# Ledger of designs, part 11: miniprotein binders against q9lnl0

Target 1, 290 residues: q9lnl0
Amino acid sequence: QLRHGFYEGTCPPAESIVGRVVFNHWDRNRTVTAALLRMQFHDCVVKGCDASLLIDPTTERPSEKSVGRNAGVRGFEIIDEAKKELELVCPKTVSCADIVTIATRDSIALAGGPKFKVRTGRRDGLRSNPSDVKLLGPTVSVATSIKAFKSIGFNVSTMVALIGGGHTVGVAHCSLFQDRIKDPKMDSKLRAKLKKSCRGPNDPSVFMDQNTPFRVDNEIYRQMIQQRAILRIDDNLIRDGSTRSIVSDFAYNNKLFKESFAEAMQKMGEIGVLTGDSGEIRTNCRAFNN

## First folded at step 6 (miniprotein)

Design qd
Fold by ESMFold2-Fast, scan of step 6:
Structure qd (fold): chain B 290 residues (1-290), chain A 87 residues (1-87)
Amino acid sequence: as target 1 above (290 residues)
Amino acid sequence: SPEEVRQKIDELIDALQEAMKTGDPLLILLLAWEVLDLAFELGNPEVESLAYQIEEALLQFKRTGDPSKLEQIANKVEELIDKLQEE
């Protein structure tokens, strides 16, 4: 079962090793936080937080990495480095799934987001199938989002914290928000800027948070209120009666956002986890054992 | 120093132009990463965004083998060079 201090007796330096590796990568490249947030979310909502996303495809066995929805997922080398160091110190002990969770938690703190504890004891999955990848698109309605998040155990408030909080860092390709560029309700100055940036035929990217693209803070919710959300899924949160007040609360209270996002990330990291004797402890995060 | 930053920009422009002539996708990827690091130090989000776009297009090319991604990469590299020249 998941516990705080799960590795206290079996690998005491586990979390500090992961944290040092993450800090070294983040210090050189501030986009690491966006990369790891996307990695953990894409892993956890597909068959649970079991590191199935990390499996490399082979000629005989495609993996979740093969699908278009995961084409932008990156940061695998960070997980590899942490795992390599952990295998030297504590062979066959720390799961890749726990490394992803710890690494994402630490990268959030580095980017100015909340600091929080996570429970560990996850085991790694034995499957990684393209057909299992079911992720929400950038244009889905609030009703669809509520239904999807409810199906995995989340209430509306947690959903708003995860969708907005996950988009406070990182980029989106122009093809994902053409409906927003055509929307006269979008802030006119930003709409003009995006029309210019997206004029090229080769699908440019823009920051989802136009003001603080490297900070995990409540700015994305302030952008929503000002009709400056890049993705329709984010804009929908301020327009829909079931989510509007939550967006406003987060926009005007960064402390509340950070507390809610921390709780949401803790809960998200515990979706469908394998514990005890289920799954395995991979020795290489990109390949199944034996 | 400002002179050292300018020299790095000029060297990256030259290297990107050479990589485009030789058609070396790995070299383009490595140069995109160097530009990304420089962009963070400069605080230039447009340069950073272009470097990300080049990285993603290269990953898509690696996965699909789609030749249109090579054209996309070439166009993004040219756009990046233009932005770097604006300093």
Scores: ipSAE 0.000, ipTM 0.092, lowest interface PAE 21.7, mean pLDDT 85

Design qe
Fold by ESMFold2-Fast, scan of step 6:
Structure qe (fold): chain B 290 residues (1-290), chain A 87 residues (1-87)
Amino acid sequence: as target 1 above (290 residues)
Amino acid sequence: SPEEVRQYIDELIDELQEAMKTGDPLEILFLAWEVLDLAFELGNPEVESLAYQIEEALLQFKRTGDPSKLEQIANKVEELIDKLQEE
């Protein structure tokens, strides 16, 4: 069962070790928060928060990393470093799935987002299958998003907090928002800027939050109100009657956004978890024990 | 309504056929995402699976530049059109 203080007796320094590793990486590169948020979301919505995403493909077997949607997931070396230190101090004790959850939580706080506690006791999965990877695209409708999030137990408000909150940091490649550049409803000054930025070779990227790209705050919702959302999925939230008022609430109340985002991230981290004797405690987060 | 869903399917088929003729990978990607939305409403797992496969092949093509992925995409789009016509 998941609980607070799960490692108090078995590995007392577990959370502090993860936090220090995450801080060291974040201190050198502020984009770590965006990387870890994407990692946890992609892990948790595919067969639960079981670190299946971390498995490297082999010659005989592809993994979730083999799918194109996951090609942009990064930060695996941060998880590896934390795991290596934890295995030295507390062999075969702290799961990779718990490391991902703790690391993501700490990276959010470092980026100015909410501080919150997480329950631990996850175990690592024994499967990583490309065919299990089903993720919503950047153009998905609000109706489809509501159905998808409802299927995993999230209400509309939590969905708006997760979609927008996840996009307060990080970048989007130009290929993913060509429909927005062609949309006359997008802020005209921003459209002109993006048309210029996206003329470069090799699919350039832009910050999804144009004003505070390294902070987990409510600015993305303010950008939505100003017709400045980069991705269609974000723009759809301000245009749809079922989500518009929630976007406004978050845009004008950062404290409400942070509280809602913290609760959403806590719930996200508990989807489909393996506990007790299920799964395993990997010694290498990138490979099954056998 | 059933009539509105049928019209949307027909429009999507026409757009997929046109994208196939021009060979525009990004247009095919956007249409695959539209089909995912539709598949969720139809409850058709084969259509959903094909749309994900097309998305995957396109993203792999962007990552690797492997021209064999373009042939894979073309074949999967044809399979998708066939399945949509059966709706």
Scores: ipSAE 0.000, ipTM 0.245, lowest interface PAE 15.2, mean pLDDT 87

Design qf
Fold by ESMFold2-Fast, scan of step 6:
Structure qf (fold): chain B 290 residues (1-290), chain A 87 residues (1-87)
Amino acid sequence: as target 1 above (290 residues)
Amino acid sequence: SPEEVRQKIDRLIDALQEAMKTGDPLLILLLAWEVLDLAFELGNPEVQSLAYQIEEALLQFLRTGDPSKLEQIANKVEELIDKLQEE
């Protein structure tokens, strides 16, 4: 089972090594927080937080990386670097799944988000199958989102914290929000700016949070209220009676948002985990041991 | 229940009065939206109308930054508080 201080006896420097690696990457590139948030979410909601997302496809076997929704996932080299250092000091001890969870937590704190503890003791999965990938799209309705999050044990408040909180940093490609550009309810000045930005080739991207794109804070909820949400899934949260008051609470109270987001991230990191003798401790996060 | 509705009304009145002291237009908008959600339970079309008017004025202010709209918003919020006190 997961516990705080899981590596205290087996690899005492585990969390500090991960934190140092993450800091060095974040210091050079503030988009690391967005990358790691996306990585952990896409891993955890597909067969649990078992690092299945990290597996590279082979000539004979596709992996979760083969799915179009995962084409934009990045930051694998950060996990690799942490794993390489950990294998030198504590061979075959720290799972890739734990590294993802610790790295994401630390990147949130670096970006001004909440500081929180995580439980560890995850083991790495033995499966990475494209058909297991069931991710919500950028245009999904609130009713569909509520049903999907409920199926994995999350209430409406936690869902609003995860959807909005995950979008406080990072970018969206223009192909994912054409419906918003055509929506007259979108802030007219922002809509005109996006029409211009999206004219270019190669599916350009824009920041999801127009004001604080590198900070994990409640600004995305304030943008929703101003009709400035880039993705339909975010805009839907402010327009639906089931979620409107929660968006309001977070927009008004950054401390409440941070506390709720921390709790949501802790709970997300514990979905469907493998512990004890299940799974394995990979030596290479991108490949199964056999 | 009637007790639950009364508690919601009392909280919203207090929150609106506090928001007016701070002058946070976004907070006032959020509270106007809470009143809109509650208005269906109240069955009071005057409360609903005032909340919509406050919403419209605040959205215009947030989009344009025009401070001349703040007095209009303040007057409508005071009128809304008076109507909620009558419930």
Scores: ipSAE 0.000, ipTM 0.121, lowest interface PAE 18.4, mean pLDDT 86

Design qg
Fold by ESMFold2-Fast, scan of step 6:
Structure qg (fold): chain B 290 residues (1-290), chain A 87 residues (1-87)
Amino acid sequence: as target 1 above (290 residues)
Amino acid sequence: SPEEVRQKIDRLIDALQEAMKTGDPLLILYLAWLVLDLAFELGNPEVQSLAYQIEEALLQFKRTGDPSKLEQIANKVEELIDKLQEE
């Protein structure tokens, strides 16, 4: 099954190689952490952490990349670079699914978030189908979110840690929060600023965390308390009785948030994984073998 | 519940009316996201094909910025809302 040190005997430099590749990309572009968090989440909640998201569509076969909800996923070249180096030193050994998990973990630490260990031994999936893609939308209710996360084994506290922790870095396009701009409950000064920024057909983006957009920290929860959440799904967390106290706990205790987020990320990275003889070890993360 | 679904459909109709009245591209894109969420939540295979056509048009718009894709999205969203109203 998954274990710590899975590659110690078969590819001892595996995690070091991934970490170096991630650092080099992050050092040049701080948005890498947001990119990898989005990539891992979109992969893991669709048929498990099996790197199905990485598959390129072909003339004959659409993939998960063929849906509009995945249009903003980026950072594939980072995974490709790590895989290319790993195939050179340890052919057919390290799965693309493990690379995604290790890369995301390392990018969180680089952005000031928690440092934590992950178990490895994932194998890559043999399916990438547009019809499998079901992701939480920006306006879903807390009840809908709780139901969705419960269906994949997560309790309410873990859900709050994942939603907020995933949104404390990165951007949201203006088309995703038109309901918030019209919401009188939103901080009025921020609402006026967003209304001014969000114009035209180009669908501009704004930082979801207005104060520390490149840092994995608890600031997003402080923004929720201040009526400054950009997305409705985030704002709903402070307004709903089921989640309000958890938001407050994270907003006032960064250490608690970091510990909870690390545990949540470890658990998320283990959703629906393929191990043993299931799946395959791709030689190219963007294509099935053969 | 059926009542909650009806309320979501009513909100989509209200949003569609506002988008048509203003011609605001951001409202059209926002409406597309809402209708896709509901279509996939319902799991209705008859609306699923139209939902994928909207997904494709969104992807093409994101890649090209082509305003004809916004018109295509608006038309398909309206068609999908009409189908969802057929309880």
Scores: ipSAE 0.556, ipTM 0.820, lowest interface PAE 2.0, mean pLDDT 90

Design qh
Fold by ESMFold2-Fast, scan of step 6:
Structure qh (fold): chain B 290 residues (1-290), chain A 87 residues (1-87)
Amino acid sequence: as target 1 above (290 residues)
Amino acid sequence: SPEEVRQMIDELIDALQEAMKTGDPLLILLLAWMVLDLAFELGNPEVQSLAYQIEEALLQFKRTGDPSKLEQIANKVEELIDKLQEE
């Protein structure tokens, strides 16, 4: 079962080691929070928080990393470094899935987001199949998002906290929002700016939060209200009657957003987890033990 | 609703055909992701599989510049349009 203090007896420094590794990477590069948020979300909504996302493809078998939507997932070296230190101190004890959850939590706090506790005791999955990847894209409707999030146990409010909160840091490549650039409902000055930024080769990127791109705060919801959301999935939240009031609540109450986001992240980290004797404790987060 | 899903399918087919005419691989990639999202509404794993194949071919093209991938993408987009029309 997942519990607080799972590693108190078996690896007392587990969370401290992860936190230090995350801080060192974040101190050098503020985009670490965006990277880890995306990593945990992409892991947890695909067959549960079992670190299946971390598995490298081989010449014989693709993995979830082979899927195009996961091509932008990064920060694997952070998880590797934490795992290497943990294996030295506490061999075969701390799962890669727990490392991802702890690392993401700590990176949120570093970026000015909420501080919260997580339960641990996850075990690592034994599968990583491209066909299992069922991720929402940047253009999905609110109705589709509600259905998808409901299927994994989330209500509408939690969905709004996760979609917006996850996008309060990080970048989107121009290929992800071509429909927004063509949308006359987008703020006209921002549309003109994005047309210029997206000109040229190599699929340039822009910050999803145009005002506070390195802070986990409610600014993204304020951008939504101003018709300035970069991705259609975010813009849809302010346009749709079922989510509009929730966006407004978060936009004008940062404390409420932080509390809601913390609870949402705790629930997300507990999706479909393997515990007890299920799965394994990998020695290398990028490869199955066998 | 079923009526709204059908409208979305028709709009997506039109967009895919236009994207193929323009030859814009980034627009085709975005539309492939939209099809993946629609696949959740349709409950259709065959549509999802085709969209995934298009996505991978486009990302390989983006990484390598291999023009054979554009041919593969065109063939898969035509297969996808056929499947969407059957909905």
Scores: ipSAE 0.000, ipTM 0.274, lowest interface PAE 15.6, mean pLDDT 85

Design qj
Fold by ESMFold2-Fast, scan of step 6:
Parts: sequence; structure tokens; C-alpha cells
Structure qj (fold): chain B 290 residues (1-290), chain A 87 residues (1-87)
Amino acid sequence: as target 1 above (290 residues)
Amino acid sequence: SPEEVRQKIDRLIDALQEAMKTGDPFEILLLAWEVLDLAFELGNPEVQSLAYQIEEALLQFKRTGDPSKLEQIANKVEELIDKLQEE
């Protein structure tokens, strides 16, 4: 079972060690928050929050890292460093899945987002298969997104908080939003800027939040209202009657957004978790115990 | 509605055929994502699987530059068009 203070008796410094490692990386590179948010998102929506995403492929055994959707996931070295420190202090005790959840939570707070508690007690998965990676695309309709999120227990408000909150930091490659560049409904000044930025080879990237790209705040929702959303999935939220009022609520109330995002992140971090005797406690987050 | 679904299918078939003529891999990628959305609505696991396979081949091509992925994409797009026509 997941609980607050799961490691109180078995590894009392667990969360502080993770927090220090995350702070050191974030202090040197503000993009760490975006990296960890994407990592947890991609882990949790594929077979649950079991750190399956962290497994390195081998010649004989591909992993979730082998698929194109995960090519942009980064920050694995942060998880490795936290795990190395934890194994020295508390051998075979703290799961990689818990490290990802704690690290993501702490990185959100560092970037000005909400501060919140997470329950721990996750165990690491024994599987990482490319065929399990089935993520919705950046152009997904609101109706499809609502059905998908409902199937894993999320209501519409939580979905809006997760999608927008996840995109308030980080970048999108130009190949992911060519449909937006062609959309006359996009803010014309931004559209012209993006056409220029995306002219080059090698699929350049742009910040999804054009104003506060390193802060976890409600600015992404303000950008949606201004017809300035980079990704179609974000733009769809302001245009659809089922989500429009929620976008407006978040755009004009940063405190409400932060509270809703914290609750959404807590819930997301508990999807499909392994507890008790299921799974394992990896010694190396990138490899199964053998 | 069923009529709206049929209109989406027809538009996507036309768009996929045009993208294959122009050979723009990233237009095919955008269309594969639109088909994923439609496949969820249709409840057709074969259509969903083909769209994921096209996406994966395109993302692998972007990563590696491997020309064999372009051949895989062409074959999967034709399979996808056939399946959409059966709807």
C-alpha cells in the first residue's frame, strides 16, 4: 500500500537525499523540471508508475527507450545519482519508481510550482516492452482525451490541469506542431515567429510556454486564451465547450491552478503502482535485478 | 454521429493518398496522429495498431535516417488505407 512516510523507519533520509540531488541538477540547468515531468508522465501512463521507462535496451532486449516517442526523455542521470546515494545509505530499500515520483515533485517546487506531499511504497516493474508504449498524440481531440483520461480515473478538470501543467515548462519540436503553424486561428505574430524558427533543418524546438518557459505557473492557460498555444492538444482545450471554462479558471487564478495541478500530479503518480511483494527493488534503475 | 465518422474517414483516406504522392514524411506523421484519434472513436484495434506502427517507423526514420523505414511506412500506409476503406 502507498502511504506518507513509507520510508520513515527503513530509510529516514530518502526524500532529503533525492531532493538534494534534484536541487543540484536543477541549479545548474533549469530545464530539469521539464525533463522530470516528461519522464514521470511517460512512465506512469505506460503500465503504471513502475520505472519501466528507465530500463536500458540491450542488443537482445529492446526497451521502452527504444521507441521514438521516448527519444526526447532525458534526466536519467539524475535518477541514477539519487539511486547510487540511496543504495549506499539504505541498500535495496528505495524503489526507482519512488525516486522518479519524489524527484518530479521536488523539481516542480523548485520551478515555482506547488509544494505537495506524495505517498511512497512503489516497487519497480519487471518488464519494459516497446509494444506497451501507446501514447496519445499532440493533436488528440478533447473528446478522445476525456475518454482516455476517464479510463484511468481522471475527470475533465484533472485532465486540463495535467495537460496544461505538463506543458507550462519544456519544448516541442517543430514536427509536432506543423498543423498549428498552418492554422489561421493561431495568433498571427506568434505564427510568423514559429514559421521563422522552424525553417531550419534538424527539427528545431521552441518553448511551449512562450513567456515563462522555466516556471510551473498558469501562464500556459493565459497563452491558450490568447490563441498562442503551441500544440494542437493545448489549443483544443480553449476551443472545446467541455474544457473552455476550466482553462479560463486556471488562467485567472494561479493559486487554483497550483492546487489542482498538485492534486493531479499526486493522482497520476499512483497509476497502476506495484506494492507489497509485486515487482522488485532494483539496485540499478537502468537494469533488472538478476 | 455515424455520418461525421464517415466524413472523417473519407477525408483521412484522401489526405493519406496525397501525402504518399508528395512523399513528405512529416505530413504522414500528422495524419497518423489524426488516425489514432479516429481509431479510438472507431474502437478498431487494427487501425490503431497500424497508426502506431506508422508513427514508430517515422520517428525511427527521424532518429536514424534509415531508408528501410520509409519502405515500411509506405507499406503500412497502404494497409491503413485498406482498413479505413472497410469501415
Scores: ipSAE 0.037, ipTM 0.537, lowest interface PAE 7.4, mean pLDDT 88

Design qk
Fold by ESMFold2-Fast, scan of step 6:
Structure qk (fold): chain B 290 residues (1-290), chain A 87 residues (1-87)
Amino acid sequence: as target 1 above (290 residues)
Amino acid sequence: SPEEVRQKIDRLIDALQEAMKTGDPLLIKLLAWEVLDLAFELGNPEVESLAYQIEEALLQFKRTGDPSKLEQIANKVEELIDKLQEE
């Protein structure tokens, strides 16, 4: 069962070790928060928060990392470092799945987002199959997004908090928003700037939040209202009648956004978790124990 | 709406056919991602599966440079167009 203080008796320094490792990486590179948010979301919505995403493909067996939508997921070395330290202090005790959840929570706080507690006791999954990866992209309709989030237990308000909270930090590659650059409804000065930034080879990236790209705050919703949303799904949230008022509420109330985002992140971290005797405690987050 | 979905299908079929003429792997990948998004809206697992297969073949081609993967991509795109036309 997941509970607060799961490791109090078995590995008392577990959360502090993860927090220190995350801080050291974040201190050198503010993009760590965006990386870990993406990692946790992509892990949790595929067969639950079981660290299946962390498994490396082999010559004979692909993994979730083999799917193109996961090609941009990064930060695995942060999880590896935390796991290595934890194995020295508390062998075969702290799951990779718990490390992902704790690390993401701490990275949110470091970036100025909400501080919140998480329950722990997750165990690591025994499979990582490309065919299990069902991830919505930036061009889906709001209605499709609502149905998908509802299927995993999230209401519309929670969905808006997760999408915006995930996009208030981080970058998008130019190839993902060519439809927005061509859209006359996009802020004209930003559109001109993006057209210039996106010229040339190698699919450059831009910040999704143009004002506070390293802070977990409500600024992304303010950008949506100003017609400055980079991704189509983000722009659709302010234009669609079912989500528009929620975007406005978050845009004008950062405290409400932070509270909603914290609750959403707690719930997301508990999707489909393995506990008790299910799964395993990996010794290497990138490989099954056999 | 059903009309909006039909328009989206028609646009994607035209774009996929054009992309196959140019052979641009990045364009084919992006269109496969749009088709995947549409597949979730349609609730069509066959269309979804084909989009993932195209993406996987593109990744394998990027890693290995194996020309047989380009042929596999072309075949899967043709299958995808056929399935979209049946919608």
Scores: ipSAE 0.012, ipTM 0.510, lowest interface PAE 8.3, mean pLDDT 88

Design ql
Fold by ESMFold2-Fast, scan of step 6:
Structure ql (fold): chain B 290 residues (1-290), chain A 87 residues (1-87)
Amino acid sequence: as target 1 above (290 residues)
Amino acid sequence: SPEEVRQKIDRLIDALQEAMKTGDPLEILLLAWEVLDLAFELGNPEVQSLAWQIEEALLQFKRTGDPSKLEQIANKVEELIDKLQEE
């Protein structure tokens, strides 16, 4: 089962090592928080938090990385570095799945988000299949989001915390929000700015949170209220009757948002986990043992 | 309602065919996201599979410039819509 202090007897420095590696990467590049949030979400909603996303494809064997929606996932080298150090001090002990969860938790705190504890004891999965990847897109309706999140155990409030909280840092490529640029209900000054930013080749990107792009805070919900959400999925939350009051609550109460986001992240990190003797402890996060 | 869903599907296929004529990858990607949204709403894994294939075909088109994959997928989306209307 997952528990607090799982590695206290077997690898006492486990969380400290992960935290130091994450801090070193984040200190040089503030986008690490966005990268790790996306990595954990994409891993956990596909067959549970079992580090299946980390498996590299081969010419004969595709993996979850082969799917177009995962093409933008990054930060694998951070997980690799933590794993390399952990294998030196505690061989075959700390799972890649636990490293992802701890790294994401620490990156949130570094970006000004909530500080919280996570339970550990995850084991790594033995499967990484492109056909298992089922992820929500940037234009989905609130009804579709509610059904999807309910299927993995989240209520409407936790869904709003995860969607908005996950988008308070990071970027969106222009191809993902052309529908918003064409929407006359979007803030007109922002819409004009985005039309200019999205000119030209190579699918440029913009910050999803236009005001505090490197901080995990409630600003994204304030921007939803101001008709300034970049992605349709975020804008839909303020327009739909089932989510509007929750967006408002978070927009006007950062403490409530941070508490709700911490609880939501703890719950997300525990989806479909393998424990005990299931799965394995990979030696290399990018490859199955044998 | 089922009729509203059908109308959304019809608009998506028309938009996809128009995007295929212009060869604009951004328009095709936008439509792929909307098809995926509808696939989750309907609970239909075949529609979801086609959305993934459109994204993959876009990546291949950007790499090779070969639009034949996108045309094949557009035709398959039309076939799926017809099947959904029958059921």
Scores: ipSAE 0.000, ipTM 0.194, lowest interface PAE 16.9, mean pLDDT 83

Design qm
Fold by ESMFold2-Fast, scan of step 6:
Structure qm (fold): chain B 290 residues (1-290), chain A 87 residues (1-87)
Amino acid sequence: as target 1 above (290 residues)
Amino acid sequence: SPEEVRQKIDRLIDALQEAMKTGDPLEILMLAWEVLDLAFELGNPEVLSLAYQIEEALYQFKRTGDPSKLEQIANKVEELIDKLQEE
């Protein structure tokens, strides 16, 4: 079962070790928060938060990392460093899946987002199959998002907090928002700027939050209200009757956004987890024990 | 409504056929994402699977530049159109 304080008796410094490793990486590179948010989301919505995403492919065995949708996932070295230190002080005790969850939580707080507790006790998965990677597209409708998120236990409010909140930091490559550049409903000055930025080769990227790209705050929802959302999935939230009032609530109340985002992150981190005797405790987050 | 779903299917079939004439990988990718949304609405696992396969082949083409991936994409788009017509 997942519980608060799972490692209190078996590895008392577990969360502090992860927190220090995350801080050291974030202190050198503010994009760490965006990297870890993407990593946890891509892990958790694919067969649960079991660290299957962390498995390296081999010649004989492709992994979730082999899928093109996951090519941009980064930050694996942060998880590796935390795991290496944890194995020295508490051998075979702290799962890679718990490290991802703790690291993401701490990176959110570092970026000015909410501080919150997470339950731990996850175990690591024994499989990483490319065919299991079934993520929603960047242009997904609100109706489809509501149905998909409901199937994994999210209500509409926590869905809006997760989708928008996850985009308060980080970048989107131009290929992900060509439909927005063609959309006359997008803020005209921003649209012109994006057309220029996307003229370059190699699929350039832009910040999803144009004002506070390194802070986990409610600014992304303010951008949505101003017709300045970069991704269609975010723009859809302000346009759809099912979600627009929630977007407005978050845009005008940062405290409410932070509370809702914390709840959404807690819930996301508990999707399809393995506990008890299921799975394993990997000694190397990038490889199965056997 | 069922009529709105039928209209979405017809529009996507037409758009996919047009995109295949130009062979623009980005247009095909954008349409594959629209088909993903429709597939969830339809509850059709074969349409969903084909949309993901097209997306993956396009990502592989972007990474490798391998023109054989474009042939794979064309075949999968044709199969997708056939499945959408069966709806």
Scores: ipSAE 0.360, ipTM 0.748, lowest interface PAE 3.8, mean pLDDT 91

Design rN1
Fold by ESMFold2-Fast, scan of step 6:
Structure rN1 (fold): chain B 290 residues (1-290), chain A 87 residues (1-87)
Amino acid sequence: as target 1 above (290 residues)
Amino acid sequence: STEVKYKIDELAEKILELAQDYGDPELLLLAWEVLDALFEFKETGNPEYLQEIANKVDQLARHMGDPEVTRLADQIHELVNKLQERS
């Protein structure tokens, strides 16, 4: 089972090594937090937090990376660097799945989000199949979101913390929010700005949080209240009676948001984990051992 | 210092917003080149990166010939000058 201090006896510097690698990348590029949040979420909701997302496809074997929904996932080199360092100090000890969880936690703290502990002891999965990838789209209804999150063990409040919290940093491509630009209920000044930004070729991107795009804070919920949400899935949270009060609570209480987001991230990192003698400890996060 | 780090983050946010507002792939590419140079400056403290930023922004403004891009370039120069004074 997962526990705090899992590596205290087998690899005492494990978390500090991951933290140093993450800090070095984040210090050069503030978008690292958005990248790692997306990576952990896409890994954990597909067959559990088993690092199946990290497996590279081959000419004969597709992987989860082969799915279009995962084409934009990035930051794999950060996980590789941490794993390389850990294999030198503690061979075949620290799982890639634990590295993803620790790295994401540390990147959240660096971006001004909550600081929290995570349990470790995950093992790496032995499969990475395109057919296993099932992710929510940017236009889904609240009812669809509730059903999807419930299927992986999350209640409505946790869902609002994860959807909004995950969108406090990062960008969305214009092709994903054309329905919002056409919506007369969107803030008129932002709507005009987005129409201009999205006229260019090559599917431009915009910040999901227009005010604090590099900080993990409650600003995204304030943007929802002001009808400034970029994605329909975010806008739906303020419009739907089952989620509206939760959005309001987070918008007016950053401490509550940070506590709720930390708890949600801890729970997300524990979805469907492999422990004990299940799975393996990869030596290369991008490939199965055999 | 923490204030210089804050100004670097503020400059990065502004550059990316300006690039997104314009919607030009050349400006987006330049924005990432400028961000790379800012973060190299943050890591090394080498003021040559600040000059590189100014030069790249000027180059794009001349290439485009657009008054709006020229105004954006001037704004970026002001932020770079502020960082140089405080570094």
Scores: ipSAE 0.000, ipTM 0.116, lowest interface PAE 21.3, mean pLDDT 83

